# VHH binders against Uncharacterized protein AF_1724: the designs that were tried, part 33

Target 1, 305 residues: Uncharacterized protein AF_1724, of Archaeoglobus fulgidus (o28550)
Amino acid sequence: MEEKFRNCILGLAVGDALGMPVEGLSIENIRQLYGEVRDFLPSPYGDLNAGEWTDDTEQMVVLAESILETVYFDPENFAERLKRWFLETNSRRIGPSSTKAISNLMRGVHWTRAGVFSDTCGAAMRVAPIGLVYHFSLNLVERYAEISARVTHTGTAAIGGAVAVAVAIACNVLDFSDEEMLEEVLRRVEAYDNLLAEKIRYANEISDRDVEYAVEKLGNSISSLDVVPMAFYSYFAGKDFEESLIKAVNAGGDADSIAAICGAIKGAKGFAIPERWLEGLKDREFLEELATKLYELHMRIVKLT
Key: E = the ipSAE of ESMFold2; O = the ipSAE of OpenDDE; V2 = 0.75 times the mean of E and O plus 0.25 times the DockQ between their complexes.

## First folded at step 20 (VHH; framework vhh_nb_b201)

Design x6 (from v4 with A96V; at its last look DockQ between E and O 0.97; V2 from the best seeds 0.87)
Fold by OpenDDE, look of step 20:
Structure x6 (fold): chain B 305 residues (1-305), chain A 119 residues (1-119)
Amino acid sequence: as target 1 above (305 residues)
Amino acid sequence: QVQLQESGGGLVQAGGSLRLSCAASGYISDSDAMGWYRQAPGKEREFVAAITSGGDTYYADSVKGRFTISRDNAKNTVYLQMNSLKPEDTAVYYCVAMYTEGYTYTEYWGQGTQVTVSS
């Protein structure tokens, strides 16, 4: 179980870092520039080096640290930490919805009203710690995923996306089969967004198709309606961690988020991460320690209940 | 566009105090937050302190208990009171104003003011 925590956290960061260089590019552009991306590359804009990760991993860390502080999820604490992170970070790759929500928080708007009506994937990309720490109760995972999403995003697909990813991670940690995991994810996501649920289902159905077909049918924009299904497609389409992430990254578009989510879910399943990626990953030791702390927290909670 | 002008920097002995001021041409009350950052030679820009429009203050761990950020909306000015200064505090200090209009985030920066703390 501890290894799954580690693989989930590292998998998220690896996916983020792999996708970072090709974020915003089409499949055709990626092919022209790189052929196929299989390893870390620096940002074409010069702001990040190979192996470095973006706001996806940063916000995941913020959420993890919030959970470590409060034991049970506290949206007030999470909102406060988001403000601090925003002020302290030199990274400005933050999504527009999250930026607006954080602006609202800075202006003194309560977290229950600060979230913006958006379906972008900011909540889904960061939610992994919730799926990990609270997997002893899928109802709690769903509840916390929803609440955490609403701090910044109030669109039904944004919330549903966070729920989908968190529940998938929890199910994988609990050693559910892929079929069982998908059933649980779909059942819960339907309560929030039917279109998202349908697209996630479809992602599994077309897992034998190539990435071009998947992007054509599911999309690869910053919307949760695209990112989350594409992540699930990549998860189902790959036979191992590497193949899944290669598919996710080379899909283009919001590639860092697609790959981050895919990596988190695949890692939680227990698939090994290639050593070459781990060796090149920024702050690997920090992320490993973070995963350990999250696991210890989970064990503490379960022991006390 | 908002213009920021820092003042109050200079040479001070270790253990001394300085008060930095940042005068803004635009209304600071319209900002999300005002802040101070610093950059020492050969180092990256570092967060020092910020105050949000909601009134919350944030400090880097290295300056907590020593520095205080405040604002005067009437004077459209943000201040950084720096006490118990250390040689490690030597840097160019920059004022920043953060604005969000719709979904567009914009930062306005001052020219910076040199702070030198001698041993």
Scores: ipSAE 0.905, ipTM 0.963, lowest interface PAE 0.5, mean pLDDT 96
Fold by ESMFold2, look of step 20:
Structure x6 (fold): chain B 305 residues (1-305), chain A 119 residues (1-119)
Amino acid sequence: as target 1 above (305 residues)
Amino acid sequence: QVQLQESGGGLVQAGGSLRLSCAASGYISDSDAMGWYRQAPGKEREFVAAITSGGDTYYADSVKGRFTISRDNAKNTVYLQMNSLKPEDTAVYYCVAMYTEGYTYTEYWGQGTQVTVSS
C-alpha cells in the first residue's frame, strides 16, 4: 500500500514535469518540434529546467502538508497555506482561477466566499493526497475533495473533476478493477456535473483510439471538462505507466495537468514508474518522504478509528 | 503604472538593525499584498516577508522572529524592520506590490536597496 502512495505522488510530479515543456502546444506543433515527447525537456521559455514541475505538484504539496498538520481536512488551514505558497513560490505558472481565488483570500475574503466560478482544472490537479489518506471511506474522499475544490473553484466541473480524481485514486489504492473504479467515479461525479461524467465515460469507451482522436472528442484546454476526461482516457489507453504518460503528454494543450492527473491515478494503481524518469525528477527524495508521511498518517488514522 | 521607492539600506555589523521603507505611487490598500524579496549574488530571488491587504503577515523561516513587516496606509508606505542581522542576510532587497485585476496578476518591483551585513 505504501508503494501505491509513493507511485501516486511521484507519478503526479513525473507527469507534471513531462508535460511542462509542451504546455499550450497543439499535437501538430509537438510533432514538429519534438516528434513524440518521451522524456523530460527544458522549458522553451527558460523558466524551468528538465525534470522540474509546476503549480500542479506545488499545490498538491500544499494540500498534503495541510492534512499532515491537521489530520482531517481543514479548509481554513489549506487556504492559509495557499496564500503562503503563492507568496513564496518562484514559479509563475499559476492558473488564473487559483490566482484570483488567492487574491480574494489575501484581501480578507473568507475561504467560503473566495473561490471563483470557474471550471479550470486547478482543484483536480492537486487533490491526490485526499484520495490517498482517506481511501478507507469513499464518501469522506468525495466530501473532502469537494470542499478542497471550493476553496478556489466553484464551477461544477471543477468540483466534479476533483471528486473524480480523488475517488479514482482511492479506488485504485483499494485495488478496484478499472470497471469498478469507473462506476464509483461516474456515480459520484454525475451529482456535480452531468457533462463531465458523460465525457469520463466516453474517455473509457474510446480508449482504443489514438490520442489525436481523443483530443478531438474530449478537448485539451485548461478546463476540467477537457483535462479530467483526457487524463482518464490516457489512463485507460496505456497498458503501463510509461505508455499512459506518453499519451497524456502528447495530447498537448494543458499537457502538464493531463499528465499529472494521469500519473497520479496510474501510480495509485501500483504501476511501476520508469527509472529514467525518477532519476531526472527534481526533488525526488522530498516527494518520496512526503508520500511516506501521508501513508503513516493514513495508518495512524485507521488505527485510531 | 505603480512606482516603488525603497530606502533604508546600507552597511551594518552583524547583530545590528536596519529599517527598510517602500513608498508607493499607487494605493497599497488596492493591492493583494506588499512584499519584500531579496537576492544575493549567485542565488535565486527569495521571499522575505509580505503583508496582505487583509492584514495578515508572512515571513520566510530564515527571518521569522527577526524581521517585522508593517504598513502605514496614510503614508502609502511599507516597512521592513530587520533585527539581529546576520551575514547571510546580505542581499539586494526589493519591494514588490502585487495586484490582481480580473484574472490578470501583475507585480511591480522597486529598483532594490543593498543591505550588507559584515562580520
Scores: ipSAE 0.768, ipTM 0.924, lowest interface PAE 1.1, mean pLDDT 94
ESMFold2 (binder alone), look of step 20: mean pLDDT 83; pTM 0.832

## First folded at step 21 (VHH; framework vhh_nb_b201)

Design y1 (from x2 with T104E; at its last look DockQ between E and O 0.92; V2 from the best seeds 0.87)
Fold by OpenDDE, look of step 21:
Structure y1 (fold): chain B 305 residues (1-305), chain A 119 residues (1-119)
Amino acid sequence: as target 1 above (305 residues)
Amino acid sequence: QVQLQESGGGLVQAGGSLRLSCAASGYISDSDAMAWYRQAPGKEREFVAAITSGGDTYYADSVKGRFTISRDNAKNTVYLQMNSLKPEDTAVYYCAAMYTEGYEYTEYWGQGTQVTVSS
C-alpha cells in the first residue's frame, strides 16, 4: 500500500514533467518537432528545465500539505494555502479558472463563493492526495473531491472530473480490478456529469485504438471533459506505466494534465515507474517523503476510526 | 498599466531597521494583492511578504516576526517595515502588484531598491 502511495505521487509528477514540454502542441507538431516524446525535455519557453514539473504537481502538493495539517480535509485551510502558494510561487502556468478563483479568495470572498463556473481540469489534476489518504471510504473520497473542486471550480465536469480521478486512485489502492474501478467511477461521476461519464466509458472502449483516434473522439483541451477521459484512455491503452504515459504525453494539448492524471492513476495501481524518469525528476526525494507522510496519515486515521 | 516605485532602501547595520515604501500609480485597492520579493546575488528571487485586498498578510518564514507589511489605500502605497535586520537580508527588494480583470491576470513590478545589512 505504501508503495502505491509513492507511485501515485511520483507518477503524477513524472507525468506532469513529461507533458510540460509539449503542452499546447498538436500531435502533428509533436511529431514534427520531436517525433515521439519518451523522456524529459526542457520547456520550449526556457522557464523550466527537463524533469521539472508545473502547477499541476504544485497544486497537488498544496492539497497534500493541507491534508497533512488538518488530517481531515478542510476547504478553508486549502483555500488559504492556495493563496499563499500563489503569492510565493514564481510560476505563472496556473490555469485561468484557478487564477480567477484565487483572485476572489484574495479579495476576501469566502471559499464557498470564490469558485468560478468552469469545467477546466484544475481540480482533477491535483486531487490525488484525497484518493490516497481517504480510500478507506469511497463516499468520503467523493465528498472531499467534490468540496476540494468547488474551492476553485464549480462546473459539473470539473467537479465530476475530480471525483473520477480521486475514486479511481482509491479503487486502485484497494486493489480493485480495472472493471470494478471503472464501474465505481462511472456510477459516481454520473451523479455530476453524464457526458463526462459517457466519455470515460468510451475511453475504455477505444483503448485498443491509437492516440490520434482517441484525441479525435475525446479531445485534448484544458476542459475536464477532454483531459480526464484522455487520461483514462491512456491508462487503459498502455500495458505498463511507461506505455500509458507515452500515450498521454504524445496526445498533446493539455498534455501535462493528461499525463499527470494518468500517472497518478497508473501509479496507484502499482505499476513501476521507469528508473530513468525517477532519476531525472525534480525534487524526487521531497515527493517520496510527501507520499510517505500521506501514507502515515492514512494509517493514523484508520487507527482512530 | 500600473507603475511601481520602491524607496527606503540603503545600508544598515545588523540589528537595525528600514522601512521600504512602494508607491503605485494605480489604485492598490483594485489589486488582488501587493507583495514584496527580494533577490540576493547569485540567488533566485524569493517571496518576502504580501497583503491581499481582503486584508490577509503572509510572510516568508525567514522574516516572520521581524518584517511587517502594510498598506495605505489613500496614498496607494504599500510598506515593508523591516526590523532586526540580518546580513542574510541583503538583497534587492522588489514591489509587486497583482491584478485580475476577468480571467486576465497581470503582475506589475518595480525596479527594486537595494538593501544592504552589514555585520
Scores: ipSAE 0.903, ipTM 0.963, lowest interface PAE 0.4, mean pLDDT 96
Fold by ESMFold2, look of step 21:
Structure y1 (fold): chain B 305 residues (1-305), chain A 119 residues (1-119)
Amino acid sequence: as target 1 above (305 residues)
Amino acid sequence: QVQLQESGGGLVQAGGSLRLSCAASGYISDSDAMAWYRQAPGKEREFVAAITSGGDTYYADSVKGRFTISRDNAKNTVYLQMNSLKPEDTAVYYCAAMYTEGYEYTEYWGQGTQVTVSS
């Protein structure tokens, strides 16, 4: 089980770092510039080196550290840590919805009102620690994922996207089949956003089609309505971790988020991460330690209950 | 556009104190936060302290308990009181102002003031 925690956290960071250099590019532009992205690349803008990750991984760490401190999810603590992170980070790749929500928090707006009505994927991209720690109760995973999203995002697809990702991770830690996991995800997501649920279902149905077809049908924008279904498509379409992540990254658009989410879900299933990616990943040891702490927290909680 | 002007830097012996000021040309009450950062030669700029418009204060672990950030909205000025200074605090100190309008986030930076702490 500990290995699944490790591969979920490392897989998220690997996906983030793989997608970072091609964020915002179309499939056609990626093909022209790189052919097919299969390994870490430096940013074409000079802001990040090969193997470095972005706000996806940083916000996941913020959520993880909040839970490690409070044991049970506390939205007040998470909101406070988001403000501190925003002030302290050297990251220049922070999403607009998160920025506006954190601005509201800094101006004294309570977390129950600070979130913005937006469907961007910032809540889904960071949610992995909730799926890992609380996997003993899918209902708790759903509730905590929803609340964690509301701190910054109130759009139904944004909330539903966070629920989808957290539940998928929890199911995979529990060794659900892909069919069983998808059933649990769809049943819960339907209550938040019907279109998102339909697009996730369709992502599975078209998993035998190429990435270009999937992007045409599902989209690759920063919207949860695009990112989350594309991450599920990539998860289903790849036979192993490597194939899924290559498909996710080469989707373009919000590639780092698509690949981060895909990597988290694939890693939680127990698929091995290619060693060449782990060797090149920034702060690998820190991320491994974080995963161990989350696993130990889970074990402590289940012993008490 | 907002202009920020730092002052109050200089040379001080270890254990001493300095008070930095940052005068702003725009209303600091309209900002999300006012903050101080510092940069030593060959190092990345690092966070020191911030005060939000909501009234909360934040400090880097390395300065907590020794530095105090404050603001005077009427004078449109932010202060950093630095006590118990150490040679490791030697850096150029920058004032920053952070504004969000709609979904547009903007940072304004001062030109910096040198703080040198002698051993």
Scores: ipSAE 0.808, ipTM 0.934, lowest interface PAE 1.0, mean pLDDT 94
ESMFold2 (binder alone), look of step 21: mean pLDDT 86; pTM 0.875

Design y2 (from x2 with D30S; at its last look DockQ between E and O 0.94; V2 from the best seeds 0.84)
Fold by OpenDDE, look of step 21:
Structure y2 (fold): chain B 305 residues (1-305), chain A 119 residues (1-119)
Amino acid sequence: as target 1 above (305 residues)
Amino acid sequence: QVQLQESGGGLVQAGGSLRLSCAASGYISSSDAMAWYRQAPGKEREFVAAITSGGDTYYADSVKGRFTISRDNAKNTVYLQMNSLKPEDTAVYYCAAMYTEGYTYTEYWGQGTQVTVSS
């Protein structure tokens, strides 16, 4: 179980870092520029080095640290930490919805009203700690995923996306089969967004198709309606961690988020991360320690219940 | 466009105090937040302190209890009171203003003011 925590957190970061260089590119452009991306590359904008991760991982860390402080999820604490993170960070790769929500928070708007009506994937990409720590109750995972999403995003697909990813991670930690995991994810996601649920189902159905077909059918924009299904496609289409992430990264578009989510879910399943990616990953030791702390927190909570 | 001008920097002995000022050409109250950052030679720029439009204040761990950020909206100025200064506080200090309009985020930066703390 601890290894799955580790692999989930590292997998998310690895996916983020792998996808970072090709974020915003089409599949065609990726092919022209790089062929197939299989390893870390520096940002074409010069702001990040190979192996460095973006706001996806950063926000995940913020959520994780919030949870570590409050034991049970506290959206007010999370909102405060988001503001602080925003002010402290030099990175401005933050999504527009998250930026607006954080702006509202800075203006003194309560977290219950600060979220913007958007379906972008900011909530889904960061939600992994919730799936990990609270996997002892899928209902709690769903509840916390929803609440955490609403701090910044209030679109049904955004919320559903966060629920989908968190529940998938929890199911994988609980050693559910892929079929069982998918059934649980779909059942819960349908309560929020039917279109998202259908697309996730379809993602599994087309897992034998190539990435080009998947992007054509599911999309690869910053919307949760695209990112989350593509992440699930990549998860199902790959036979191991490496293959899944390569598919996710080379899908282009919001590649860092697609790959981050895929990496988180695949890692939680227990697939090994290639050593070459771990060696090149920024702050690997920090992330490993974070995963350990989350695991210890989980164990603490379970003992108290 | 908002222009920021820092002042108040200089040379001070360890244990001493300085007060930095940042005068904005625009309305400070319209910003999401005003902040101070600093960059020492050979180091990356780092967060020092911020004050949000909602009135919340944040501080880097390294300056907590020693530095105080405040603002005067009538003067369109943000201040950084620095007490108990240490040599490691030596840096160029930059003022920043954060604005969000709709979904567009903009940062404005000052030119910086040098703070040197001698041992």
Scores: ipSAE 0.864, ipTM 0.948, lowest interface PAE 0.5, mean pLDDT 95
Fold by ESMFold2, look of step 21:
Structure y2 (fold): chain B 305 residues (1-305), chain A 119 residues (1-119)
Amino acid sequence: as target 1 above (305 residues)
Amino acid sequence: QVQLQESGGGLVQAGGSLRLSCAASGYISSSDAMAWYRQAPGKEREFVAAITSGGDTYYADSVKGRFTISRDNAKNTVYLQMNSLKPEDTAVYYCAAMYTEGYTYTEYWGQGTQVTVSS
């Protein structure tokens, strides 16, 4: 089980770092510039080196550290840590919805009102620690994923996307089949956003089609309605971790989030991460230690319960 | 369009104190936060302290208990009181102001003031 925690956390960071250099590019742009992205590249803006990750991984770490401190999810603690992180980070690759929500928090708005009505994927991309730590109860995973999303995002697809990703991760740690995981995800997500649930189902149905077809049908914008279904498509379409992540990154658009989410879900299933990607990953040992701490927290919680 | 000017830097013996000021041309009361960052030669810029418009203060672990951030809205000025200074505090200190209008986020930065702490 510890391996699944490790591969989920590392997989998220690997996906983030793989997608970082091609964020905002179309599939055709990627083909023209690179052919196919298969390895880490430096940012074209000069702000990040190959193997460095973005706000997806940073916010996942913020959520993980919040849970490590409070044991059970505490949205006030998470909101406080988001403010501190925003002030401390040197990177400014932070989505506009998260930025506005954190601005509200800094101005003294309570976390129950600070979130913005937006469907961008910022809540889904960071949620992995909730799916890992609380996998003993899918209802708790759903509840905590929803609350964690509401700190910054109140759009129904944003909340449903966070629920989808957290539940998929939890199911994969529990060794559900893909069919069992998808059933559990869909039944919970449809209570939040019907279109998102339909697009996740369709992502599975078209998993034998190529990435260009999937992007045409599902989209690759920063919206949870695009990112989350594309991450599920990539998860289903790849036979192993490498193939899934290459499909996710080469989808373009919000490629770092698509690949981060896909990497988290695929890693939670226990698929091995190519060693060449782990060797190039920034702060690999820190992320491994984080995963170990989350696993130890989970074990502590289940002993007490 | 907000301009920030730091002052109060200089040479100080270890164990001494120094007070930095940051005068702003725009209203600091309308910002999300005012903050201090520092950069030593050959190192990345690092966070030092912040005060939010909601009234919260934040400090890097390396300065907690020694530095105090404050602001005076009437003077449109932010201060950093630095006590028990150490040689590792030697850096250029920058004032920053952070504003969000709708979904547009803007940062303003001062030119920096040198702080040198001798043994």
Scores: ipSAE 0.746, ipTM 0.916, lowest interface PAE 1.2, mean pLDDT 94
ESMFold2 (binder alone), look of step 21: mean pLDDT 84; pTM 0.860

Design y3 (from x2 with A50T Y58S; at its last look DockQ between E and O 0.89; V2 from the best seeds 0.00; counts 0 for: loop humanness VH .154 < .165, pae E 4.2 > 2)
Fold by OpenDDE, look of step 21:
Structure y3 (fold): chain B 305 residues (1-305), chain A 119 residues (1-119)
Amino acid sequence: as target 1 above (305 residues)
Amino acid sequence: QVQLQESGGGLVQAGGSLRLSCAASGYISDSDAMAWYRQAPGKEREFVATITSGGDTSYADSVKGRFTISRDNAKNTVYLQMNSLKPEDTAVYYCAAMYTEGYTYTEYWGQGTQVTVSS
């Protein structure tokens, strides 16, 4: 179980870092520039080095640290930490919805009203710690995922996306089969967004198709309606961690988020991460320690209940 | 476009105090936050302190208890009171203003003011 925590957190970061260089590119552009991306590359904008991760991982860390402080999820604490993170870092790769929400928070708007009506994937990409720590109750995972999403995003697909990813991670930690995991994810996501649920289902159905087909059918924009299904496609289409992430990264578009989510879900399943990616990953030791702390927190909670 | 101008920097002995000022050409009340950063020779720019439009403040761990950020909306000026200065506080200090309009985020930066703390 601890290894799954580790692999989930590292997998998210690896996916983020792998996708970072090709974020915003089409499949055709990726092919033209790189052929197939299989390893870390520096940002074409010069702001990040190979192996460095973006706001996806950063926000995940913020959520993780919030949870570590409060034991049970506290949206007020998370909102405060998110605001602090934004102000204290030089990272400005955040999405427009998150930016607006954080702006509201900075202006003193309560977290219950700060979120914007958007379906972008900011909540889904960061939600992994919730799926990990609270997997002892899928209902709690769902509830916390929803609340965490609403701090910044109030669109049904954004919320559903966060629920989908968190529940998938929890199911994988609980050793559910892929079929069981998918059934649980779909059942819960349908309560929030039917279209998202249908697309996630379809993602599994087309897992034998190539990435071009998947992007054509599911999309690869910053919307949760695209990112989350593509992440699930990549998860199902790959036979191991590497293959899944290669598919996710080379899908282009919001590649860092697609790959981050895929990596988180695949890691939680227990698939090994290639050593070459771990060796090149920024702050690997920090992330490993974070995963350990989350695991210890989980164990503490379970013993107290 | 918002212009920022820092002032108040200089040479001070360890244990001394300085007060930096940052005058903005725009309304501070319209900003999300005002902040101070600093960059020491050979180091990357680092966060020092911030004050949000909502009135919240935060500080880098290295300056907590010693530095205080404040604002005067009427003067469109943000301040950084620096007490108990240390040689490691030596840096160029930059003022920043953060604005969000719709979904567009913009940062404005000053030219910086040199702070030198002698041992």
Scores: ipSAE 0.406, ipTM 0.766, lowest interface PAE 1.3, mean pLDDT 94
Fold by ESMFold2, look of step 21:
Structure y3 (fold): chain B 305 residues (1-305), chain A 119 residues (1-119)
Amino acid sequence: as target 1 above (305 residues)
Amino acid sequence: QVQLQESGGGLVQAGGSLRLSCAASGYISDSDAMAWYRQAPGKEREFVATITSGGDTSYADSVKGRFTISRDNAKNTVYLQMNSLKPEDTAVYYCAAMYTEGYTYTEYWGQGTQVTVSS
């Protein structure tokens, strides 16, 4: 089980770092500039080196550290940590909805009202620690994922996307089959956003089609309505971690988030991450330690229950 | 655009105090946060302290309990009171202002003021 925690956290960071250099590019632009992205590349803008990740991983760490401190999810603690992170980070690859929500928090708006009515994927991309730590109760995973999303995002697809990802991770840690996991995800997501649930279902149905077809049908924008279904498509379409992540990154658009989410879900299932990606990953040891701490927290909670 | 001007730096003996000021040309009440950062020779710039528009303050662990950030909206000025100074506090101190307007985030930086703490 500890290895699933480890591969979920590392998988998220690997996906983020793989997608980082092609964020915002179309499939055609990626093909022209890089062919097929299969390994870490430096940012074309000079702000990040190969193997460095973005706000997806950074905010996942913020959420993880929040629950390591509070044991159970405390949205007030998470909101305070987001403000501190925003001020301390040297990188400014931060999504616009998160930026606006954190601006509201800094201006004194309470976390229950600071969130932006937006469906961007910032809540889904960071939620992995909730799915990992609280997998003993899918209802709790769903509830905490929803609340964690509301700190920054109030759009129904954004909230539903965070629920989808956290529940998928929890199911995979519990060794659900892909069919059982999808059933749990769809059942819960329908309560938040029917279109998102429909697109996640369709992502599974078209898993035998190539990435270009999937992007045409599902989209690759920063919206949770695009990112989350594309991440599920990539998860189902790949036979192993490597194949899924290559499909996710080469989808383009919000490629770092598509690949981060796919990597988290695939890693939680127990798929091995190629060593070449782990060897090149920034702060690998820190992320491994973080995963161990989350696993130990889970074990502590279970002993008290 | 917002202009920031730091003042109050200088040479001080270990254990002493200094008060830095940061005068802003734009309204600091409109900012998300005002902050102080520092950069020692050969090191990366590091966070020191922040005061948000909502009144919350936060400090780097290395300065907590010794430094106090404050603001005076009427004078459009942010202060950093530095007490119990250590040689390790020697750095150029920068004032920064963070603004969000709609979805556009902008940072403004001062030119910096030197603080030197002798042993």
Scores: ipSAE 0.292, ipTM 0.710, lowest interface PAE 4.2, mean pLDDT 93
ESMFold2 (binder alone), look of step 21: mean pLDDT 87; pTM 0.881

